# VH-VL binders against Glutathione S-transferase TCHQD (TCHQD), part 45

Target 1, 266 residues: Glutathione S-transferase TCHQD (TCHQD), of Arabidopsis thaliana (Mouse-ear cress) (o80662)
Amino acid sequence: MQLYHHPYSIDSQRVRLALEEKGIDYTSYHVNPITGKHMDPSFFRMNPNAKLPVFRNGSHIILDTIEIIEYLERIAEVSSGIEDATFNREVVEWMRKIREWESKLFTLAHIPDNRRLYVSKFLRMVVIARMAESPDLASAYHRKLREAYDTEDKLKDPGALRRSKDHLLRLLDEVETKLEGTTYLAGNEFSMADVMLIPVLARLSLLDLEEEYISSRKNLAEYWALVRRRPSYKKVIGRYFNGWRKYATLVKTWMFVRVRSLLRKY
Key: E = the ipSAE of ESMFold2; O = the ipSAE of OpenDDE; V2 = 0.75 times the mean of E and O plus 0.25 times the DockQ between their complexes.

## First folded at step 20 (VH-VL; framework fv_lutikizumab)

Design j4 (from o2 with heavy chain E100P; at its last look DockQ between E and O 0.88; V2 from the best seeds 0.87)
Fold by ESMFold2, look of step 20:
Structure j4 (fold): chain C 266 residues (1-266), chain A 120 residues (1-120), chain B 107 residues (1-107)
Amino acid sequence: as target 1 above (266 residues)
Amino acid sequence: EVQLVESGGGVVQPGRSLRLSCSASGFTFSSYWMNWVRQAPGKGLEWVAYISSSGTYTYYADSVKGRFTISRDNSKNTLFLQMDSLRPEDTGVYFCAREPNSYYDAFDIWGQGTPVTVSS
Amino acid sequence: DIQMTQSPSSLSASVGDRVTITCRASQDIDNYLNWYQQTPGKAPKLLIYDASYLQSGVPSRFSGSGSGTDYTFTISSLQPEDIATYYCQQYYDYPLTFGQGTKLQIT
């Protein structure tokens, strides 16, 4: 089994957390979206939407995060000798509810304008170059270019940004209330619902928003501290972002972008 | 002055119980996760248990699970370890220890330790 | 459980010597490692956290490095007050585990 991902992607983190929690071996392929490598023709032919992560088992390709996790859950059930077990409805409901939150717009709104616009310009130029290189994929590249401009337009819409923030606040309030009665999100045992939520909290930590969104909620704050003790978290997210590590990671990323810019690499 | 002071150790026969206390001062006790760590005579350190800042979450080493209970009273700035069904291998010095923050599972403040001897 | 093996178990060195202690984990612990000093008759003291970060108030002669399964603790110039037993401790997974200790004495 193969996973094409980037360690900073929320959905990549969700799938990797699921893999680690279930003890499933996989081959990791890093695809850096800041460099535009998710737009390379070979990757694009496998994944016309250029979305991460991409899960592959033989010739079988799965692109949707929840579908990947459901597939991994079936593999774990078969390996354990329990076939056709009914999925927990509360877990599925939480997974869908958490996925509904629009994380990309929220993240981009908290990145300084000059860095965001520089990366956006770079990626658009990569798409144009790839389109010229691979005319057989031109319609798919045109679609990605259109999506990039649509995202820029949404960033200018204060209503869209406010709705994303309000949605997150409602979600976290629901989580805070649930955690009064249970250790984990969907009960007293760790589940795929927690796997969906943890990368949201990690994103808030990365953006230095813990005090506003996490620490203000007593149950959520202790939950966040609890889940960071898990080896899955430490390997998938903590490796890059735990404590002082996040600042080293950000410095390294900034140096990478500046060097490529100075050398005019595309 | 930040300090932790253990008490309640002693000599006891196998199968009996002891309750250890750890009194905290000089910091906001209710903001920190707390641990017990023990050290057998002439031997190394062994982690025993943790408790979250509110007391909601606890976790135990397998060697003590079901026999020991970690608890805290934040209104009295006190950490506890109830040790039941004691065995000779539980003999050692018991330290209470503070975690510096929730990102590192390290122990930045320790008490002086309280000795526990379990012997016939 | 993750086993932590320290080397050497004991050593003697002179004031001013460079001292190196190693710690090997039974699996990759990705720099989730702390180092402690325990002087005789006292509680342990945190020196280094997350493999390489110096705890506040700890002299700069102490340092840590390493990755994966292999970690190194160094005293650049040994001082008389450094007589102690040194422990590594992993926090990748529970139970938290310590190395068996390295007893350092001054010749």
Scores: ipSAE 0.820, ipTM 0.925, lowest interface PAE 0.8, mean pLDDT 88
Fold by OpenDDE, look of step 20:
Structure j4 (fold): chain C 266 residues (1-266), chain A 120 residues (1-120), chain B 107 residues (1-107)
Amino acid sequence: as target 1 above (266 residues)
Amino acid sequence: EVQLVESGGGVVQPGRSLRLSCSASGFTFSSYWMNWVRQAPGKGLEWVAYISSSGTYTYYADSVKGRFTISRDNSKNTLFLQMDSLRPEDTGVYFCAREPNSYYDAFDIWGQGTPVTVSS
Amino acid sequence: DIQMTQSPSSLSASVGDRVTITCRASQDIDNYLNWYQQTPGKAPKLLIYDASYLQSGVPSRFSGSGSGTDYTFTISSLQPEDIATYYCQQYYDYPLTFGQGTKLQIT
């Protein structure tokens, strides 16, 4: 089994958390979307949407995060012979609910404009370069370019940004309310619902929004502290987010983008 | 001054119960996760249990699970350890310890400990 | 459970000496390691957290390093007040576990 992912990708983190929680071995491939690696023709042919993560088991490729998690649950069940209660109705409902919030717009809105625009331009140049190299994929690359421009338009729309924020607030309020009655999100046992939520909280922490969104909610704050104690979190997210480490990958990536831009090597 | 003070230790027979207390002062007790750590005579340190800031979450070492109960009263700035079905191997000095933050499972503040002796 | 093995179990050194204690974990603990000092009859004191970060108020002669399974605690210049037993502690997984301790004496 192979996983193409990036440590800072929310959906990648979800899948990796699931893998670790289930004790499933996999081969890890890092694909940095900021550097444009996800636009490489070989990868792009496999995944024209250019979204992470990509899960591969032999000839079977799964691109949807929830589908990947469900697939992993089945693998774990077959291997252990134990029916896992993780995918009860409540778990599935929470997984879907959490997935409804799109983190991309929210994240980009919290990145300084100069950096955001720089990376955006860089990625557009990368796509253009790839189009020239692989004319057979030109249509798909054009779609990605259009998406990039659409994203920029949304970022200029205060209404869109507000809607994204409000959606997150509602989600976190629902979580807060739920945690009043249960230890974890979908009950008293850790489940894949938690796997979906944890990367959202981690993102908020990464963006230095922990005080505003997490600490302001009593149950959520304790929950956040609890889940960070898990080895899966420490391995998947903690090692990248702890202390100064949270900037290490970003700085490296930024430097890489700058150098490539200066050299016009896309 | 930030301080933890344990009490309630003593000599008990096997099978008996003992309740330890840890009084906190000098900091906002209700904001911190708390732990019990014990040390057998002449031996190293052994983690026993933790409790979250509000008391919602608890976790125990296997050696004490089902016998010990960690709890807290934030209104009294007090941490408790109810020890039931005590065994000779439970003998040692029991420390309460504070976690500095939610990112590090370290103990930055310790009490001086209270001795517990379980003997026939 | 993750086992922590310290070496040596005991050490004697002179004032001013460089002292090194090692701690090995039974698995990769990814720098989730703390170091404590315990003087006789006293409670442990946190010296190093997250493998290499010096706790506030702790003298700079204390340091920690390492990665993966192998970690090192160092006193650059041993002082008389450093007579104590030192413990490593992992917090990668529960239960939290300590090394067996290193008793440090001054000759």
Scores: ipSAE 0.916, ipTM 0.958, lowest interface PAE 0.5, mean pLDDT 94
ESMFold2 (binder alone), look of step 20: mean pLDDT 92; pTM 0.938

Design j5 (from o2 with heavy chain I109V; at its last read DockQ between E and O 0.94; V2 from the best seeds 0.90)
Fold by OpenDDE, fold request of step 21:
Structure j5 (fold): chain C 266 residues (1-266), chain A 120 residues (1-120), chain B 107 residues (1-107)
Amino acid sequence: as target 1 above (266 residues)
Amino acid sequence: EVQLVESGGGVVQPGRSLRLSCSASGFTFSSYWMNWVRQAPGKGLEWVAYISSSGTYTYYADSVKGRFTISRDNSKNTLFLQMDSLRPEDTGVYFCAREENSYYDAFDVWGQGTPVTVSS
Amino acid sequence: DIQMTQSPSSLSASVGDRVTITCRASQDIDNYLNWYQQTPGKAPKLLIYDASYLQSGVPSRFSGSGSGTDYTFTISSLQPEDIATYYCQQYYDYPLTFGQGTKLQIT
């Protein structure tokens, strides 16, 4: 089993958390979306939408995060001899609910404009370079360029930004309410619903929005502190983004992009 | 001044119960996760249990699970450890410790400890 | 459980000496490690957190380093007030576990 992923990808974090929680071994491939590695022809041919993560088991490739997690659940059950490989209904409902919020626009909106625009330009240059190197993929690369422009337009739309924020607020409020009655999201046991939520909270923390969105909610704040104690979290997310580590990670990535840009090595 | 003060220790026979208290002052007690750590005579440190800021989440070392109960009263700035079915191996100094933050599980504030002796 | 093994269990050094204590974890703990100082009859004191960061108010002669399973605590210049037992503590997984301690004395 192979996983193409990166710590900057929320969905990658979800899948990795699931793998770690289930104790499933896999081969890890880092594909950094900020540095444009997801635009490499080898990866792009496999996944023209260039979205992470990509899960591969032999000839079987799964791109959808929830489908990957469900697949992993089945693997875990088979290995344990448990016949019922179905998620609890409540778990599935929460997983889907959480997935409905798209984090991309929200994330980009909270990155300083100078850095955001710099990376955006860099990535466009990478796509152009790859297009030149692989004409057979030109149409797909053009689609990615268009998508980039569309994203920029959305970032200029205060209505779109507000809708994204409001969606997140509603989600977090629902979570807060749920946590008043249960220790975890889908009950008193840790589940894949939590696996879906944790990266969202981690993203908020990464963006220095923890006080505004998490700490302001009593149950959620305590829940957040709890789930960060898990080895799976520490391995998948904490390693890169806990405390001072987030700065080191971000600076490293930024410097890498800047150097490549300056050298025009796309 | 940030301070933790343990109390409730003593000498008891095996099978008996003790209730330890830890009084917190100088900080917002309800904002911090709290822990108990013990130290047997002449031995090292052993983590016993943690409790979340509101008391919703608790976790215990296997050595005390089912016998000890960690709790807190935030209105009184007090942490508790109910110790039931005490054993000689439970003998030691019991410290309450504050976690500085949720990132490092580091204990930045300790009490002076309260001694517990379990002997026949 | 993750076992933490400190070495040495005890050591004696002179004032001004460089002192090094090592801690080995039974598995990779990814720098999720703290160091404590405990003077006789007192409560432990946090010195280093996250393997290498100095706690506020702690003298700069104390430092920590390491990665994976192997970690090092260092006193660059031993002072008389440093007589204590030192403990490493992992927080990668629960239960939290401490090393057995290193008793430091001054000759």
Scores: ipSAE 0.930, ipTM 0.963, lowest interface PAE 0.5, mean pLDDT 95
Fold by ESMFold2, fold request of step 21:
Structure j5 (fold): chain C 266 residues (1-266), chain A 120 residues (1-120), chain B 107 residues (1-107)
Amino acid sequence: as target 1 above (266 residues)
Amino acid sequence: EVQLVESGGGVVQPGRSLRLSCSASGFTFSSYWMNWVRQAPGKGLEWVAYISSSGTYTYYADSVKGRFTISRDNSKNTLFLQMDSLRPEDTGVYFCAREENSYYDAFDVWGQGTPVTVSS
Amino acid sequence: DIQMTQSPSSLSASVGDRVTITCRASQDIDNYLNWYQQTPGKAPKLLIYDASYLQSGVPSRFSGSGSGTDYTFTISSLQPEDIATYYCQQYYDYPLTFGQGTKLQIT
């Protein structure tokens, strides 16, 4: 089994957390979306939406995060011979509810404009170069270029940003209430519902929004501290973003983009 | 200023119980996760248990699970360890320790320890 | 449980010497490691967290480094007040585990 992912991707984190919690061996391939590696022709042919993660088992390719996790549940049950009682209807309902929150617009709205615009310009140049290199994929690359411009337009829409923030607040309030009665989100055992939620909290931490969204909620704050004690968190997210590590990771990312741009290696 | 003080240690026979207390002062006790760590005579440190800031979450080393109970009373700034069915291998100095924050699971404040001896 | 093995178990050195203590984990702990100093008759004191970050108020002669399974703790110029036992502690997984300790004495 193979996973094409990146440490910054929320959905990549979700799938990796699921793999680690289930003890499933996989081959990890980093595909850096900030430097445009997800737009390289070889990867793009396999994944025409250029989205991460991409899960592959032989000829079986799955792109949707919840479908990947459901697949992993099935193969874990076959391998162990035991159905996992912690994967049930309540868990799936929480997973869908958490996925409904649009994280991309929220994230981009909290990145300083100069850094976001610099990366956006760099990525547009990458797409243009790839169109010239691979004429057979030109229409798909053109669609991705249009999507990039559409995203920039959405960032100017105050209604869209407000709706994303309001949705997050409602979600976290619901989580806060649920945690009054249970250790984890969907009961007293760790489940795939927690796997879906943890990267949302990690994103808030990455954006320096913990105090506003997490610390203001007593149950959520303790839950966030609890789940960071798990080896799955430490390997998938904490390696890159735990505590002070997040700032070193951000500095490396910015330096890499600057060096590639200065060398004109698009 | 910031201080943790353990008490309740003593000499007991195997199978008996002890209750350790740890009094906190100089900081907001209810904001910190707390731990017990023990040290057998002439030996190294062994982690025993933690309790979350509100008391909701607890976790124990396998060697004490089912015999020891960690608890706290935030209104009295006090951490407790109820030790039942004591064994000779539980002999040592018991420290209470404060986690600095939840990112590093590092203990920035320790008490001076209370001795526990379990022997016939 | 993740086993932490320190080397050496004891060490003698002169004031001004460079001292190095190593800590090996039974598995990759990805820099999830802290270092403590325990002077005789006292409680442990946190010196270094997350393998390499110096705790506030700790002298700069102390440092830590490493990756994977192998970590080092260094005193660049040994001082008389550094006589103590030093412990590493991993926090990759529970139970938290400590090394067996390295007793440092001055020649």
Scores: ipSAE 0.852, ipTM 0.937, lowest interface PAE 0.7, mean pLDDT 90
ESMFold2, look of step 20: ipSAE 0.835; ipTM 0.933
ESMFold2 (binder alone), look of step 20: mean pLDDT 93; pTM 0.945
OpenDDE, look of step 20: ipSAE 0.912; ipTM 0.956
ESMFold2, fold request of step 21: ipSAE 0.840, 0.838; ipTM 0.933, 0.935
ESMFold2 (binder alone), fold request of step 21: mean pLDDT 94, 93, 93; pTM 0.949, 0.945, 0.943
OpenDDE, fold request of step 21: ipSAE 0.925, 0.914; ipTM 0.961, 0.959
ESMFold2, last read: ipSAE 0.828, 0.824, 0.835; ipTM 0.928, 0.927, 0.934
ESMFold2 (binder alone), last read: mean pLDDT 94, 93, 94; pTM 0.948, 0.948, 0.947
OpenDDE, last read: ipSAE 0.928, 0.914, 0.922; ipTM 0.962, 0.959, 0.960

